VH-VL binders against Imidazole glycerol phosphate synthase subunit HisH (hisH). Designs and how they scored, part 22

Target 1, 208 residues: Imidazole glycerol phosphate synthase subunit HisH (hisH), of Pelagibacter ubique (q4fnt5)
Amino acid sequence: MNVTIVDYNSGNISSVINSFKEVAKDKVNIEVTSDLNKIRSSDKVVLPGQGSFKSCVDALNAINGLVETLNEFTVTNKKPLLGICVGLQMFADLGYEETETKGLGWISGKVSKIDNQNNKFKLPHIGWNEINIVKESKIFEGIKNKSHMYFVHSYEFIPDDKSVISATTDYSSNIVCSVEKENIFGTQFHPEKSDKLGLKIIENFLNL
Key: E = the ipSAE of ESMFold2; O = the ipSAE of OpenDDE; V2 = 0.75 times the mean of E and O plus 0.25 times the DockQ between their complexes.

## First folded at step 9 (VH-VL; framework fv_cemiplimab)

Design w2 (from w1 with heavy chain S106N; at its last look DockQ between E and O 0.03; V2 from the best seeds 0.00; counts 0 for: pae E 12.9 > 2, placed apart)
Fold by ESMFold2, look of step 9:
Structure w2 (fold): chain C 208 residues (1-208), chain A 125 residues (1-125), chain B 107 residues (1-107)
Amino acid sequence: as target 1 above (208 residues)
Amino acid sequence: EVQLLESGGVLVQPGGSLRLSCAASGFTFSDYYMSWVRQAPGKGLEWVSYISYSGSRIYFADSVKGRFTISRDNSKNTLYLQMNSLKGEDTAVYYCAREGYTFRGNWYYDAFDIWGQGTLVTVSS
Amino acid sequence: DIQMTQSPSSLSASVGDSITITCRASQSIRSYLNWYQQKPGKAPNLLIYAASSLQSGVPSRFSGSGSGTDFTLTIRTLQPEDFATYYCQQSYYTPFTFGPGTVVDFR
């Protein structure tokens, strides 16, 4: 099995690579590339992202044909894809971080700044926080409700269809922290920095 | 306010064992990966090991793998390095280092942003 | 493992000079390159992260540039307190490797 971590200059990718390789061992081939043919031939794709919505979308667009290839892989061929942090956020139609930016449009919704309730809650939302698993999820198999995951973000994904929400976290409001729609999986938290339980989520994704 | 204080460095004989400690204060210790970095006298820096937040993920440089173990006690804000089967080449100042987050807006990066003063381990017969 | 090299291994400079230190990675590390300063008998301290971003409290005479495999540290208008050894370090893959260091001596 071939799993591609898309390398499009999306922040510090080393923890993602190391965590996926640690779980995969010699059983799953992990490739790190933006090569379109390798992405097309992958069994699964991981779309990491750190930083701003705009900078990540710009970085994807800077690689000719990459967005179209990801659309084909994900929407047309319905192969498994996991978005991490801004990778999840880019599923939206629109992001409002600093400027209005068109997302990938795979899951209808928007990305908006977390309402910190007039500075009652510090932004970014940094650190360990518990998650509330709200529906059956393939990536949360073997993960207890109220498990702790690592967060670092100031913006949140707000999907139009609530049925895609697989987990939430409580920070200022009921923040969406995971979505699952058919073959499309996303986490706002960083499974690569969420210790043992983060590795279990990676394992569940690799075993789909 | 933020401090890392190493202790336990002494003279030991080859083949001996030694445990180093690093006491942390002024920050939430359990939120950070921690590392040991060493420097032989007159030489450059060598990363030795890191340990994840809970201690469940641990990595070692090849030069010490199988001989050293790393652990942490988050209730005591303390990082440990157990060194066994010590060799002359393990002679170094051992630094405790925090893998901190540095942000500009919502963009973060990891670096060793806080270091202890170091503790000298000498392996000599 | 990602091998890091630095050049020069040492240099001599006068107060007021501008100096440049080069760091090269054996494979692309994109922008995940940090610079540290170490004075004799002291622990290292972080100067620059993400190739070009100054750590808080670091004087603006320090600057970093580069991406991929080639990186530079520049010190403009060298001051007496800049006598030190400078290390680059990649934070892209474990093991986190350091360059061999560049000793900056005052003439």
Scores: ipSAE 0.006, ipTM 0.550, lowest interface PAE 10.5, mean pLDDT 89
Fold by OpenDDE, look of step 9:
Structure w2 (fold): chain C 208 residues (1-208), chain A 125 residues (1-125), chain B 107 residues (1-107)
Amino acid sequence: as target 1 above (208 residues)
Amino acid sequence: EVQLLESGGVLVQPGGSLRLSCAASGFTFSDYYMSWVRQAPGKGLEWVSYISYSGSRIYFADSVKGRFTISRDNSKNTLYLQMNSLKGEDTAVYYCAREGYTFRGNWYYDAFDIWGQGTLVTVSS
Amino acid sequence: DIQMTQSPSSLSASVGDSITITCRASQSIRSYLNWYQQKPGKAPNLLIYAASSLQSGVPSRFSGSGSGTDFTLTIRTLQPEDFATYYCQQSYYTPFTFGPGTVVDFR
């Protein structure tokens, strides 16, 4: 099995790489690349992102053919894809970080700034927080409700179809922290930074 | 006051074993990745290992892989480095360092923002 | 592994001088580059993170620049307390790696 972590200049991906390699061991080949052919031939793809919505989208678009390749992989061929943090956010139609930016449009919705309620809540949301599993998800196998995951974000994905939501977290409001739509999985939290439980989520994805 | 304090550095023979400790205070220890960084006498800095919040994730430099073990006890706010099969080239001041995360714009970066005073490990026959 | 180099290995300067230290990575590390200051017998102190961001409490005479593979640390109006060894460190790839250091001593 070949899994590609898309390296498209989306921030520090060291932890993502290390976590996936740790879980994969010798059972799964982990590729870190933006090579289109490798992505096309992969069984699964991980789309990380740690910058702004705009910066990550721009970074994707800066690589000729990458978005089209990802679309073919995810939408046409329906192969498993995991988006992490901004990777999840880019699933949306539009994002409003920095400026209105067109997303991948894989899941209808938008990405907007978390309401900090007049500075009652500090942004970015950083640290451990409980997740509320609201729907069964293949990547949440063995994960108990109210488990803690590690967050680093100021924006939230707001899907039009609420049925894609697999988990939420309480910060300012009940914000989406995980989605699942067919072969598309996304986490707002960073499983690679969420210790054993995060690794379990990664394992679940690799075992799909 | 945020502080790290290393201990355990002594003279040991090649092939010997030694465990270093690092006591943390002034911050929530479990909220940070911790690293060991060493410095041979008169030489530069060398990253040795890091450990995640709960200790579930560990990484080593190739130079110490298979010989060193990193661990932590969050209930005691203490970081450990178990060093086995010590070699002369392991002689160094060993620092524990906190991996702090800081944001610049929408990006976060990690750096060793807090260091201990170091403890000297000497490996010699 | 990412190899880090620094230039020069050492330099002599006087109080009031402006000096520049260069750090180079064997491959692009984006902006994930930190600078540390170390005085003899002391632990390193973080000066700059993310290539150009000044760590809290660090004097404004310190500045960092660069991205990709080439980085610089500049100290303007060198003060007596600035004579030390300076290290760059990349945090983009594991293992984390340091430059060999640059010794800044009195002229």
Scores: ipSAE 0.534, ipTM 0.860, lowest interface PAE 1.6, mean pLDDT 95
ESMFold2 (binder alone), look of step 9: mean pLDDT 90; pTM 0.935
ESMFold2, look of step 11: ipSAE 0.006; ipTM 0.484
ESMFold2 (binder alone), look of step 11: mean pLDDT 90; pTM 0.934
OpenDDE, look of step 11: ipSAE 0.020; ipTM 0.659

Design w3 (from w1 with heavy chain R104T S106R; at its last look DockQ between E and O 0.05; V2 from the best seeds 0.00; counts 0 for: pae E 11.9 > 2, placed apart)
Fold by OpenDDE, look of step 9:
Structure w3 (fold): chain C 208 residues (1-208), chain A 125 residues (1-125), chain B 107 residues (1-107)
Amino acid sequence: as target 1 above (208 residues)
Amino acid sequence: EVQLLESGGVLVQPGGSLRLSCAASGFTFSDYYMSWVRQAPGKGLEWVSYISYSGSRIYFADSVKGRFTISRDNSKNTLYLQMNSLKGEDTAVYYCAREGYTFTGRWYYDAFDIWGQGTLVTVSS
Amino acid sequence: DIQMTQSPSSLSASVGDSITITCRASQSIRSYLNWYQQKPGKAPNLLIYAASSLQSGVPSRFSGSGSGTDFTLTIRTLQPEDFATYYCQQSYYTPFTFGPGTVVDFR
């Protein structure tokens, strides 16, 4: 099995790489690249993202053919893809961080700044918070409801279709922290930074 | 009741092979990392190996790397330790241990919260 | 690998005494330190996890403290059943490593 972590200059992805390689061991081959052919031939893809919505989208678009390749992989061929943090956010139609930016549009919705209620809540949301699993998900196998995951974000994905939501977290409001739509998985939290339970989620994805 | 039960420990000659089993009950086996920890007679505890939930993540102590393999059958709630090329220094009581995890404060912490009774492996000519 | 040391290697005490066992790691392991009690011929039992959290069912006379590299296990009002060997164990790095143990016997 070949799994590609898309390296498209989306920030420091070393933790993602290390965690995935650690979980994979010799069971799966982890490739870190933006090579389109390798992505096409992969069995699974991980789309990480750090920074702003716009910066990540711009970075994707800066690589000729990458978005199209990801669309083919995810939408056409229906192969498993995991988006992490901004990677999840890019599933949306539109993001409003910095400027209005078009996302990948894989899941209808928008990415908006978390309402901090006049500074009642500090942004970014950083640290451990429990997740509310609201729908069964393959990547949450063996994960107990109310488990804690590690968050680092100031924006939230707001899907139009609430049925894609697999988990939420309480911060200011009920924030979407995980989505699942067919072969598309996304986490707002960082499983690579969420210790053993996060690694279990990674393992669940690798075992799909 | 949460329980681990090791079996398979016997007398074996140097260079021989042996497979240990650990039967788990009373908990969701697949939700836990599992470890083997051994203790030579009159000595301290030595971690040997652990295996992740589905077996995709495996680690060994250097002392057994290349000779031992760890596996699990979640459908049977059983942990295994295949020991090859056994040496005299492998003589020990081998414990099966569950790596429990608990959230404390902001972090999850691992500990061996459940142990089996152990099974004695003796490597001798 | 993380080297774990314990002090003392053995101690004798009387019922009712308070004793302290020290565990040291060769480098910081944050709070990923566990304490186990083992009686002769028996499997180890978890006492303390996360350096200071008492495992369910363990008497409150047991307590743990420390972070980074230096840790302590304290047993207040030592009881006859506390005769045992105590091990610290770090779970921050692989391979997991145990201290050499501290034997607690009664004077």
Scores: ipSAE 0.019, ipTM 0.642, lowest interface PAE 4.1, mean pLDDT 93
Fold by ESMFold2, look of step 9:
Structure w3 (fold): chain C 208 residues (1-208), chain A 125 residues (1-125), chain B 107 residues (1-107)
Amino acid sequence: as target 1 above (208 residues)
Amino acid sequence: EVQLLESGGVLVQPGGSLRLSCAASGFTFSDYYMSWVRQAPGKGLEWVSYISYSGSRIYFADSVKGRFTISRDNSKNTLYLQMNSLKGEDTAVYYCAREGYTFTGRWYYDAFDIWGQGTLVTVSS
Amino acid sequence: DIQMTQSPSSLSASVGDSITITCRASQSIRSYLNWYQQKPGKAPNLLIYAASSLQSGVPSRFSGSGSGTDFTLTIRTLQPEDFATYYCQQSYYTPFTFGPGTVVDFR
């Protein structure tokens, strides 16, 4: 089985690479590339994102044909894709970090700054926080509710269709921290930084 | 098999301090949230506090905030309740309880599925 | 806080009777309601979680129903061991509040 981690200048992805290779060992081939043909032929794709919504979208668009290839992989061919942090956020129609920016549009919704309740809550939301698993989930198999995951973000994805939400976290309000819609999986937290439970999520994704 | 055993309940004077322990066995302790629940003589059940897997998230009932602290040692499979500034109304049997959970349909559910036998704390002069 | 009430506060019944206990929440808790049984001098025992799901080892004569704010516990064909106090409890928001209890006494 071939799994591609998309390398599109999304910042330092070394933790993502190391964690996926640790779980995959010699049973799953992990490639790190922006080569469109290798992405098209992959069985699964991982879309990491670090930085701002705008900077990640701009970086995707700077690679000619990449967005179209990801659309074909994900929407047309319905192959499994995992978005991490800003990778999840880019599923939205629109993001408002820095400027209004069009996302990938795979899951209707928007990305907005977390309401910090008049500075009652620090931004970014950073560190370990518990998750509330709110539906049956392929990637949360063997993961107990109220498990802790690692967060670092100031913006949140707000989907229009609430049935896609697989987990929330409590920080200021109930913030969406995971979505699952058919073949499309996303986490706002960083499974690659969430210790053994994060590795379990990666394992569940690889075993889809 | 699966068991919770409380200890440390004694007679103490008002204003005093006391530490309760709960020893867990027969399950992976670090996978569960744990709670303390108390019951005053002749009264109903009152939730006191819970603590997350690692101990990083802690909640208290208003009646004990600022006076009680909760902790756990996952290496010893032990839950603790430190009670300070004790009052007569803190007289109760104190139970430790495990928060179990399942998914039914699309939603997560939890409940206190395992209880200890309780330890009696009496606050009297 | 979500306030929980129970009705009746006590009842008398005979072996073989069918009884119903009502629990009400001050706001919707969806199906996040649990039922516990407690005998004198003993710890509580979980009977029902998620409003209607029986805990392992609980006899099928126990059943739960309801959603939102109104819930019931039903015991069909009451047995001698069922004379106890019954508590409902919401697990939707902290603090996880209990109802005041319903004492089921032998007639």
Scores: ipSAE 0.006, ipTM 0.469, lowest interface PAE 11.9, mean pLDDT 88
ESMFold2 (binder alone), look of step 9: mean pLDDT 91; pTM 0.937

Design w4 (from w1 with heavy chain D31N E99Q; at its last look DockQ between E and O 0.04; V2 from the best seeds 0.00; counts 0 for: pae E 16.7 > 2, placed apart)
Fold by ESMFold2, look of step 9:
Structure w4 (fold): chain C 208 residues (1-208), chain A 125 residues (1-125), chain B 107 residues (1-107)
Amino acid sequence: as target 1 above (208 residues)
Amino acid sequence: EVQLLESGGVLVQPGGSLRLSCAASGFTFSNYYMSWVRQAPGKGLEWVSYISYSGSRIYFADSVKGRFTISRDNSKNTLYLQMNSLKGEDTAVYYCARQGYTFRGSWYYDAFDIWGQGTLVTVSS
Amino acid sequence: DIQMTQSPSSLSASVGDSITITCRASQSIRSYLNWYQQKPGKAPNLLIYAASSLQSGVPSRFSGSGSGTDFTLTIRTLQPEDFATYYCQQSYYTPFTFGPGTVVDFR
């Protein structure tokens, strides 16, 4: 089985790579590349993202044919894809970090700054916080409700269709922290930084 | 001047079809989600449908799903609503509305900040 | 679907009065609540977004408050142009839904 972590110069993704390789061992081939043919032939794809919405989208677009290949893999062929942090955010139609930027449009919605209630809550939302699992989920198999995950973000994904939401977290209000729609999975938290339970999520994704 | 102008509302027979248009001016149309909202005579407001800025995402209220389609032509700054299999319950003033969401304008929520004046659709035999 | 209710359905008031209209959502919508004013024969116009933020050009006598499920619109010193129908609307969960409206009449 071949799983590609898309390498599009999205900042330091070494924790993502190390965590996936740790779980996969020699039973799952983890490829780290932007090669379109390797992505097309993958069984699953991981789309990480660190930095701003704009910088990640610009970096994806700078690789000729990559967005189209990801669209075909994800939307047309409906193969499993996991977006992490800004990778989840890029599922949206639009992001408002720095400048208005068109996203991938795979899950209709927008990315907006977290409402910190007139500076009552510090941004970014950093550290361990519990998740509220709100529907049956393939990647949360064996994960107890109210488990803690690691967050670092100032912007939130607001999907138009709330039925895609698989988990929320409470910081100032209920914030979407995971989505699951058919083959498309996303987490706002960093499973690669969430210790044993984060590795369990990665394992569940690899076993789909 | 930011404006939305609906047209195409007429009397139609039950089971008939009708296409509404909404002409936009005074803003960058392709940067905004657009909605149709309707209001039956003497009644409240009902959201009908929206379309994302590129047209890639479309949602409908259950009352019209399968009968109506929504589209846009960003090169002509025009929003459309194709209404098929019309019923008496579709009689309403139909408004087009802009969903306010600018990155630097602090639009945190999808409020309808610009409305057209509406066009009346009457479904009656 | 998120059901929105408003209270009262109608009220009579005089110029200079302060009035309050309430809106309730069937489940939490956080602060994704908007208020609109509609005069007879006219399109609605946005008054308040995000529960409490005044739209540009709206007089400061209008204010909104609330979060979660319970929201209020307050008009502190009614003017003749404020006699209209007021709608709340949630934008948290599709389908976006409106309250049934509150008619504010003179007298």
Scores: ipSAE 0.000, ipTM 0.457, lowest interface PAE 16.7, mean pLDDT 88
Fold by OpenDDE, look of step 9:
Structure w4 (fold): chain C 208 residues (1-208), chain A 125 residues (1-125), chain B 107 residues (1-107)
Amino acid sequence: as target 1 above (208 residues)
Amino acid sequence: EVQLLESGGVLVQPGGSLRLSCAASGFTFSNYYMSWVRQAPGKGLEWVSYISYSGSRIYFADSVKGRFTISRDNSKNTLYLQMNSLKGEDTAVYYCARQGYTFRGSWYYDAFDIWGQGTLVTVSS
Amino acid sequence: DIQMTQSPSSLSASVGDSITITCRASQSIRSYLNWYQQKPGKAPNLLIYAASSLQSGVPSRFSGSGSGTDFTLTIRTLQPEDFATYYCQQSYYTPFTFGPGTVVDFR
């Protein structure tokens, strides 16, 4: 099995690479690339993302054919894809970080700044927080409700269809921290930074 | 005061074993990745290993892979480096360093923002 | 692995001078480059992170620039306490790698 971690200038991907290789061991081939043919031929794709919504989208668009290839992989061929942090956020139709930016549109919705309630809550949301699993998810097998995951974000994905939400976390409000739609999986938290439980989530994805 | 204090550096023979310790204070130890960085006498810095918050994730430089083990005890705020099959080229001052996350905008960056004073390991017959 | 190089390996300067140290990566590391200062017999200290961000407590005479593969550390109005060895370090890929260092000594 071949899994591609898309390297498209989306921030620090070292931890993502290391975590997936650690879990994969010799059973799964992990490829880190933006090569379109490798992505197309992959069994699974990981779309990491750090920084702003706009910067990540711009980075995707800066590679000719990448968005189209990802669309073919995810939407047309319905192969498993995992978005992490801004990777998840880019599933949306629109994002409003820095400026209004068009997302991938795989899951109807928007990405907006978390309401910090007049500085009552510090942004970005950084550190460990409990997740509320609200729907069974293939990547949450063996993960207990209220498990702690590691977060680093100031914006939240707000889907139009609430049925895609698999988990939320309590910060300022009940914000979405994981979604699942058919072959599309996304986490707002960083499984690669969430120690053993994060690795379990990664394992679950690799075993799909 | 944020502080790291290494200990355990001594003279050992080639093929020998040694365990270094690093005591942390002044910060929540379990909230940070920790690294070991070494420096041979008169030479530059070389990253050796890092360990995640709970120790579930570990990574090594190829030069020490299979010989060194990194671990931590969060209840004691202590980082460890078990060194086996030591070689002459392992002779160095060993620093423990906090792998801090710093932010610029929405991006986070890894940097060694806190260092211990170092402990000297000498491997010689 | 990513190879890091620095230029020059050493330089001599006087108090009040402005100096520049260059660091190069074998491949793009984006902005994931840190600078450290080390004095003899002492542990390194973080000066710059993310290529251009000044670490808290570090004097403003220190500055960093660059992205991709080429980076620069500049010290304006060199002070007596600035004579030391300076290292760059990439944090984009593991293993993390350091440059060979640049020694800044008295002229």
Scores: ipSAE 0.367, ipTM 0.809, lowest interface PAE 2.7, mean pLDDT 94
ESMFold2 (binder alone), look of step 9: mean pLDDT 90; pTM 0.937

